# Ledger of designs, part 16: VHH binders against BTB/POZ and TAZ domain-containing protein 3 (BT3)

Target 1, 364 residues: BTB/POZ and TAZ domain-containing protein 3 (BT3), of Arabidopsis thaliana (Mouse-ear cress) (q9syl0)
Amino acid sequence: MSSSTKNIPKPPPLPCITYQRFQSSTRKPSSLMRLVPKEALETWDKLFKEGSGADTYVETDNKSHFPAHSSVLAAASPVIATLLNQSRDKNGNTYLKIHGVPCEAVYMFIRFLYSSCYEEEEMKKFVLHLLVLSHCYSVPSLKRLCVEILDQGWINKENVIDVLQLARNCDVTRICFVCLSMVIKDFKSVSSTEGWKVMKRSNPLLEQELIEAVIESDSRKQERRRKLEEREVYLQLYEAMEALVHICREGCGTIGPRDKALKGSHTVCKFPACKGLEGALRHFLGCKSRASCSHCKRMWQLLQLHSCICDDSNSCKVSLCWNFKEKMKKLSKKEQSKWRLLVENIIRARNSLGPFSSRSSGLI
Key: E = the ipSAE of ESMFold2; O = the ipSAE of OpenDDE; V2 = 0.75 times the mean of E and O plus 0.25 times the DockQ between their complexes.

## First folded at step 4 (VHH)

Design f11b (from f11 with L103F T106V; framework vhh_7xy4_2; at its last look DockQ between E and O 0.13; V2 from the best seeds 0.00; counts 0 for: pae O 10.7 > 2, SAP .674 > .668, placed apart)
Fold by OpenDDE, look of step 4:
Structure f11b (fold): chain B 364 residues (1-364), chain A 120 residues (1-120)
Amino acid sequence: as target 1 above (364 residues)
Amino acid sequence: QLQLVESGGGLVQPGGSLRLSCAASGFTFSSYAMAWVRQPHGKGLEYIATISWSGGSTYYSDSVKGRFTISRDNAKNTLYLQMNSLKPEDTAMYYCAKSYRGFPYVFDYKGQGTQVTVSS
């Protein structure tokens, strides 16, 4: 009995939120309302409220009826125009039935079709219903308004999952991204909500998508952090090598070049790593157990690293530079490759510091 | 001609479960969001659940959240409603409804309905 795994086409993956910083140009909602005289709006609003001359009606739940003007509704929505035409009986009477949403939302919706008038608090209360109505009946102006309201802090951890699902079905990409971002930002809180629990039961695919998005986001963050840390390590190594060269060529602190007397130059050393390296070098020079000493081992590694980077090993004043260079030639190809890669990474890290990144040693 | 035929209704005890089915014909089922609505005796229609055309998104009324699950099989042109933890308040005529456009809440056609009665 071959279980034909019905290939339910996977919903298209949630668009990878390339966080392009949508600079929210705070474009003040250009209240398109600014161009319509208030008196005109009041006239249309009055027409709706009074229902004078109504030739059709809107039926809602509980058999509630709102008088309406077929010409106004048809002009406001091509979908409604079609529906009214289809509803026409033998006597020429038409009707519009809107069921499944609160009667108040329907009232607001119809009012909006007349005058675009609304009460702000009511809009906030019924914004999801109005979004659906605007989408279903192709009223772009109302849809935009709903989206704006949703984008202005209406969404919270308790309703974000519901809003996300609705936004997806209404083709409101902006709100989908907002919701997804909220889920990613505070997954712990959102996943504990009743909305999440219900969604998990009713839409396990969406749960999976959201979890994957969270995991991916975290992975990206971790990877970025890792890269930054790695870069920092390479830069530190670079600085240490520079300090090494400085100490060996010019002298610094208590350590001078082999061929020159250390002139007590009171000049502030420009190499931040010199102080630490000087101590390490002093230890190295005085250590009687260099072969077993961990500090000496690190110094050997640094000297070897220097030899790999040094272009002038024959004239180099760094101790053992030439010796290490010769030793490197005798290493296995695998080992040589490792050192080469390390050098490349250090050079890359250095070059990433644009010419102007003088790490100003902030003397705080 | 557009047809929606509901089935699976019946008498069930409180706490019981029931699965409703709706067979759709006469339109491109996979292109439309579908909904379940119910009408208690002497009351108006109540929206209870909606599913997107692809089945990728669902929405529920507060009254049935956590207890009911809407699903669809587009290959079979069938809509389902799994009802768990049924309560006396769930007693109603249940209708399969076709959305005109979009998702959810608005529908232009409903079936003949199937009666669900929850009683001890």
Scores: ipSAE 0.006, ipTM 0.214, lowest interface PAE 10.7, mean pLDDT 81
Fold by ESMFold2, look of step 4:
Structure f11b (fold): chain B 364 residues (1-364), chain A 120 residues (1-120)
Amino acid sequence: as target 1 above (364 residues)
Amino acid sequence: QLQLVESGGGLVQPGGSLRLSCAASGFTFSSYAMAWVRQPHGKGLEYIATISWSGGSTYYSDSVKGRFTISRDNAKNTLYLQMNSLKPEDTAMYYCAKSYRGFPYVFDYKGQGTQVTVSS
């Protein structure tokens, strides 16, 4: 039997169709030039539903099919165009076979090719089938719609590994990233699922990739936490240094220079560390074994830090400031560099005023 | 040798329950999505339930949702369909289907089937 081109009346040319479901709600004065009229969409949707002038059919299973228009299908999908050019049935009609997919998903897929119309609840129900169909038949607009639906909470811990493998097979990078992010965010829960255990056996390269990503993320999170904790310590030291100077010059609460009248705890203090420092300073002033006392050690360190940045050489009111400046000169270069770097980090953590060289002009 | 063997069909009264099994061999069962398909006598095929390769995603047709449950045991290479609240319109030949490699929701192969009859 020979294949023959059957003369079938040509269907009307397709209107230009632009997908608009996910368009911005922001008003635009010139937006009318970008809309597809609703009556054009309704016309193509009606043509699909009625099948008038159909010259081909879509076969969903061995025994079921519905009419279609080859010009519409070919215009929407270059893959379908090729398949239709190579198909012929017993009667000489062209056809498109889509088997192994629920007939509802096939109906929705073909309807989308005509008019981009769909029902939201059905789209969510068949999103994975439609993603595969959009990939197989090269329909980028439907693929993007499926991606948006998957990205809106459709993916859960029980199905994330299944979806990840599907997204890789369909070359959907955005969904691969979403799935990877979910694995990283809650690795403990995802790794206990049946999906993970099956992937471990059937796709060990993917498991290796996921584990490496989780480890890298944990390392970065741990380093960020360490850096934030360091900055918090630097800011606390800066506040303590400010409070020390304030107490030594002006007095605060129940402690200060003996030549100042102290107002007790009634006055609100602008220096946040004063209350915490009062006890430490009282202990330091009365401690008989300051050199070896662990409670005094922090005060010694605070005085050393102050002396490293103090530029008031003649009238500094902070006790022992000069003594610690002289002690700093006697330290090894390694130890001097350690203290200098610590001071630089403290100032950097607090400083909105610029680099350390600007610091020499005004800070105590 | 790739094989899908359905079992567990039979005659059941309306309102009764039945559990179908599909034993798979000749391929890596855990790498494929699976489906149950039914065909009433003289009528077309209906895909009634699908399940992802891990079981993390399932789909049911409206005709069986809430009454049927698809499940799989990847250690035993077996697919199941638990059918509850059976109705006379559930009478059909039931088939097990395997997905296409690389496209887990496009199904390419069916077994010999098992008959389910709901009457009396």
Scores: ipSAE 0.006, ipTM 0.483, lowest interface PAE 9.9, mean pLDDT 78
ESMFold2 (binder alone), look of step 4: mean pLDDT 87; pTM 0.881

Design f11c (from f11, 15 letters changed; framework vhh_6fv0_2; at its last look DockQ between E and O 0.29; V2 from the best seeds 0.00; counts 0 for: pae E 17.8 > 2, grease 24.6 > 24.2, SAP .719 > .668)
Fold by OpenDDE, look of step 4:
Structure f11c (fold): chain B 364 residues (1-364), chain A 120 residues (1-120)
Amino acid sequence: as target 1 above (364 residues)
Amino acid sequence: QVQLQESGGGLVQPGGSLRLSCAASGFTFSSYAMSWVRQAPEKGLEWVSTISWSGGSTYYKDSVKGRFTVSRDNAKNTLYLQMNSLKPEDAAQYYCAKSYRGLPYVFDYRGQGTQVTVSS
């Protein structure tokens, strides 16, 4: 009995949150309410509250009812219009049944369909339920309001997993991204919550997706860091080579050109690497065990690197530049390729500093 | 089982008065807000009045303000509606309704109703 492991296609990877900082223009939701006269809102709100002329009923959990106007509900939601028509009995009576959410949320929802009136604290309290209702009954205005509330700091480490699942079910991409970002930012705290534990049991696929997103995010961060570190190393090598050329051509500190007396010019050297390199060169010149010395080995590598970059090895004042250039011609293709790649990386790093990045060593 | 039984309806002349009563049983009456609703012929159900569980807060439809008074006796499990200065437009079947968890205008149970007729 060959258990055909149905290859359930891996859900598409969560879109890489390119955090384009959509500067959400804080358009205060208050500005749209300014266009409807207060008296009109009060009229509709009163109609809802008093139920005068109601021709239908809304039924909630526990068989709770309140009167409503079929025409108003149908006008506010095409889904509700359909449901009311389907519920019509032989006597022409209609009913709307809304179950599975708190009665308070249903009341707020229906009120909103009349007048768009709400209490801010109640909206915050029942925002998730109202999001579901707005989604299921196709009320875009309420859905937008719920999304705005959720985006204004309503989400925390304790509720983020629940909000994420709901947002996914209601096709609210913006809130999904917000939640995902929160999970990635503070995975340790979020994974310890009751919401996570429940999710792990009920939706193990989502857990896997979230863990993968966290791992990927960390990997990207590490890779960025590595690249920055590598760039820094290449820049340091470049600076060292410049210093080497400076010392060999012009002289610096206690080391001068072979053919010229060091003019004691007290001029502050512009090459930050000269001081370190001077010491290294002194060691190299005095070392009796150059073949086994790690410091000398590094100097040899630097001299070899210089020879790879130098365009005029025949006239170059850097020691052994010509010799290394000739030696490089005799290296294997593989080794030559390695040195070429190193030179390319150094040049790329240099060019990335732009014309203005004079590292002014501001000793502040 | 929740039971609500209305009484006190009848025929009255314009400007007259009636007092409706509702006997409640099958639930903790003192823990719930109670409401009066009415349905006139060929009209839908409309809210008339609500009283809080303690009786400390009362709410009225604008058209009945100053004329109707809702009250309750929690010891007797009874809701009252004093109707003064009755108008022809007040003629309806009046129902006692149990509010759901104190929500205004939401109820889970209502009585069979009592008929109020206003005629000259």
Scores: ipSAE 0.018, ipTM 0.349, lowest interface PAE 7.3, mean pLDDT 82
Fold by ESMFold2, look of step 4:
Structure f11c (fold): chain B 364 residues (1-364), chain A 120 residues (1-120)
Amino acid sequence: as target 1 above (364 residues)
Amino acid sequence: QVQLQESGGGLVQPGGSLRLSCAASGFTFSSYAMSWVRQAPEKGLEWVSTISWSGGSTYYKDSVKGRFTVSRDNAKNTLYLQMNSLKPEDAAQYYCAKSYRGLPYVFDYRGQGTQVTVSS
């Protein structure tokens, strides 16, 4: 019995571990960047709030304007620099039109360009709008701040779909993976939310992508579980073969060579399969119809497997070892290949533990 | 509940003077920057002047610098605009404007306005 081609591992998805390691880096900017005085930041913030010497107006709609400084805006964003050059009037004044987001978010965005100052509560409230603004106007420092806020527990099952759609539009790959992972982990809860239902109506292609990702993730988990189960079966067979040799050569507890079994010993056995094998071996030894008994079939198979691995039939203490080696020589090449493959799989499972492994527990 | 009531407009000769007042209620007046904006017939809304919440900083459109003076009395919840050397181009409906949610230059309310007419 052998693994089919459908047991071949699929390529893994791009690891979020790489993105998280980048975000988990404690590497600081150069020490020069840590020396910005508090009064310098306060001065820039005061300049923004008071607007002294402003030559630009930021329009959020026709009733909402506030003054700004073109030199500051242009220095902070090359995109804004280009836009300001396109809007000069005859007096040398410029304007910047930012529509489609709340006026509060625009104010916080422009304030950040001056001083990096912000109120934490307002920043969290408008983090998605600020992410869009930072992306559109190429302000990487604000974009990084928004990503950090989102990464610190802001995303929940009710908003994950909205955040995912926005992160895809803003090319924020790390947040996309975080959102996708949440969808996969708890699909039933996420798919029942209002955000999912809205997305289902407005973006059915994305729904299809998410459902396919969930199905593939379940299939990959099932394949890994199936492989682990197969490996456990092969390892149990190997341990049973070792226990059989131990019992036949030395005896264990109340079973084995008769002269050794009469000795009253309470020593600890190193072979984990001995207790489980004892009942099957007692049945096999006393059964009068071993050739046709379904309960003895396991022992016949174990003896056959031992004979395929055993190198020294003349000194082997396992009963019938030579008989099974002789039987193997009489089999067709197709049948021999089947047994040989099974033995190879058993040995491969044993070798995957390494010389110091013991299936999550040590031997005494 | 926010109330802004402008007064003090009227007809004046070129070179004359007017003083506009804006009575504010329904919000903490001393916490907000205040502005004067104006609208001439068939034209959009035009910023004229802004004063900080404390009155410590004042700002003016270039065409009114040296002629207009903005001030406030936080004890009386009143904003003022002293307009001197008035020109025909200053004729407009004048509004006082309250800043939006602590944002000093984004406005969410204006009053009913007071008309300034310059003729002869």
Scores: ipSAE 0.000, ipTM 0.126, lowest interface PAE 17.8, mean pLDDT 75
ESMFold2 (binder alone), look of step 4: mean pLDDT 83; pTM 0.839

Design f11d (from f11, 14 letters changed; framework vhh_7pa5_2; at its last look DockQ between E and O 0.02; V2 from the best seeds 0.00; counts 0 for: pae E 18.1 > 2, SAP .719 > .668, placed apart)
Fold by OpenDDE, look of step 4:
Structure f11d (fold): chain B 364 residues (1-364), chain A 120 residues (1-120)
Amino acid sequence: as target 1 above (364 residues)
Amino acid sequence: QVQLVESGGGMVQPGGSLRLSCAASGFTFSSYAMSWVRRAPGKGPEWVSTISWSGGSTYYADSVKGRFTISRDNAKNTLYLQMNSLKPEDTALYYCAKSYRGLPYVFDYWGQGTQVTVSS
């Protein structure tokens, strides 16, 4: 009985949404309210508050009630319309029961259905409950408002885990990303919160997911850093090679070409690596123990590297260029491959600087 | 247990007056806003009036404004509604309601109601 291990396809990698920083023009949420006359809003708000002509009621936790208009509620939410119809008794009376959230949140929610009126501080206080209500009862306008509030700095280290879970349950992807980003940015602090501890107990899969996200993020950062460091090393090698050629061909500082007298040209050397390389060359030329000297070994490596890059070894003024090129032909295939790879990496690094990087060193 | 008991209802001619009372028990009366709500036959509940816990603020529906006066005696745990210039449209069962804390128009407890009938 061959247990066919159903290859559950790995979920597709989350698209690297290059967060183009949409400069969210801080359009103050107040702009949409500008299209409705204040008097109209007040009228609807008054209707809600006074309950004149109410034909139904809303029941909240603790058996709290307030009057409402079935027609208004049904118009505002198709879900509520259905619920009201289902609640109809033999006498034709309807009711709406909303439990599991604070009575204040329910009141705000229903008020919003009438007039879209709200108090800012109350909205901030009950934003999570209102998000749930807006989601469950299909009120997109309120949902958008809640998302906006949450995106405006409402989320902190203490509540981020709760907000993340709620956002997931309410299908608010934007807030999920914000929360995830916060967790990744400051995992140490977030993981020490009570919210994390509770989540760990109640939803261990989410914990695992978050930890994996953090690890992946760190790995990416490290890899990026490594690549940058490598690139820098290759560029330094390139610069050293250029300096070597300059010194050997044209002369620089105290070292001139073999075939020409060092013309004291007071010209500012354009090669930043020349000063360091001059010292290294002086040492190399004067060292009596070249075979055992670490500095000389480095110089040999640099000369060998030059020979690998040099296209004209026969006419090259760099010392031992031709000799090294011949020696390279006698190396093992493995060694040749290593040098080839090094050269390729240096050339790649050079080419990555683009045409404009060489000009900016001259103006300071 | 919270109890609200309304009294003072009856039959009155148009233009007449009634005074409703509501005796409250089972909670700290002076800490909550209190309200009157009415239900006419075949209609839903209609908010009539609310008074703050201290009695310093009063609110009225437009339909009763200028005719009705809500008051309270916190020492007696009693809510009142003075109804003047009564109209046939005021015919309803009148309920005393305890407001939910912080929400003057949300009610967690209701009385049994007292019937007010305005007829010629």
Scores: ipSAE 0.027, ipTM 0.447, lowest interface PAE 4.2, mean pLDDT 82
Fold by ESMFold2, look of step 4:
Structure f11d (fold): chain B 364 residues (1-364), chain A 120 residues (1-120)
Amino acid sequence: as target 1 above (364 residues)
Amino acid sequence: QVQLVESGGGMVQPGGSLRLSCAASGFTFSSYAMSWVRRAPGKGPEWVSTISWSGGSTYYADSVKGRFTISRDNAKNTLYLQMNSLKPEDTALYYCAKSYRGLPYVFDYWGQGTQVTVSS
């Protein structure tokens, strides 16, 4: 009868471990039937098939109808209960009229209301029809089963747009996101399908929504890649700063190629950048044109970075540390903030490494 | 409010043709499958034809296959039924029907209908 009776509120969520229950359901597609004794289900399935004691009927099209039990249907669906109470044929019998879907789907739907029994291959064949029926007649257990079947590889590039539109109409958020993810991941293939071309003509607002989602996803992926590249640069700077401290405090003993210049020591330097950095520091200290030398520019920057981190204003062994701390005090507020932010980002990148990372082997 | 307005009915001789139209408003026409349903005098409703929301799939009752053609123009929100080789048995009040909530064969709104009479 009225469409307003089909907006029955969902029951409140129970305080339980929903995540564990969901995992159990996804591993065993017929798990609901395993929770109920098989003999009880078979008894109700037999009642459905035999129809003895039927007091109503289901009309599938103008050519056919079959017997049913009003108490079973009403117990399974409050929507059907309302419809049966409002319907009378010319002989005074109640009935349930379900048109617009294949008769096979109606038969499977009603059978499910009795016993939750179904043939798996037929269920997959009619899953979309059953999803809509379960939504319209408020049968959550069947709806969840249909969602599970769709989520297990039923959706492909050829049907994803049709399934998306149906899922939106049936308020199936999980399937909507699955379809959207497939569109985003394989947009070129999906946008070439007949389903997309038809949707483009008939639902341009949806097309625009999907295109915007694809563009946003690409932008987010590019931003994530850019941040990872920045993090790698920050980690390299941190390693160079650790090596600088090591060289200045302990005096790295490796000179020249590692295999050729070791002075009888079994200990090899643990700081990967030490060889190059020691040479760069010696060049910097002796260079007469530091202000214009590109090699010295990098050393200037590294020393400035160290001075921002170093807490030891008096006894620090890093060359010119005090001088660079004094230079930083003379910079504008904006320039000081830029250096401090860079240092913070470098430290944050280092702190995000796990305790067993090969990059965390430095000594400070 | 959903509105479905049928037109194009009339009286025609056996073997003749008519083209029915249905103007739709008050809902997103292109999101729903649409159907033609007819009611002959003294009989209940009989499904005639259905077209998918895109127009890509069409379905017909056996009694009208090969004689009737359903089509739609989603830009004009209009459903059509081309009826050829009309028979006296096709005499009925023809309704345009909107699918119920995504069920292409379950209907929630009907027009007032347009009368088709096939008589010699």
Scores: ipSAE 0.000, ipTM 0.140, lowest interface PAE 18.1, mean pLDDT 76
ESMFold2 (binder alone), look of step 4: mean pLDDT 87; pTM 0.882

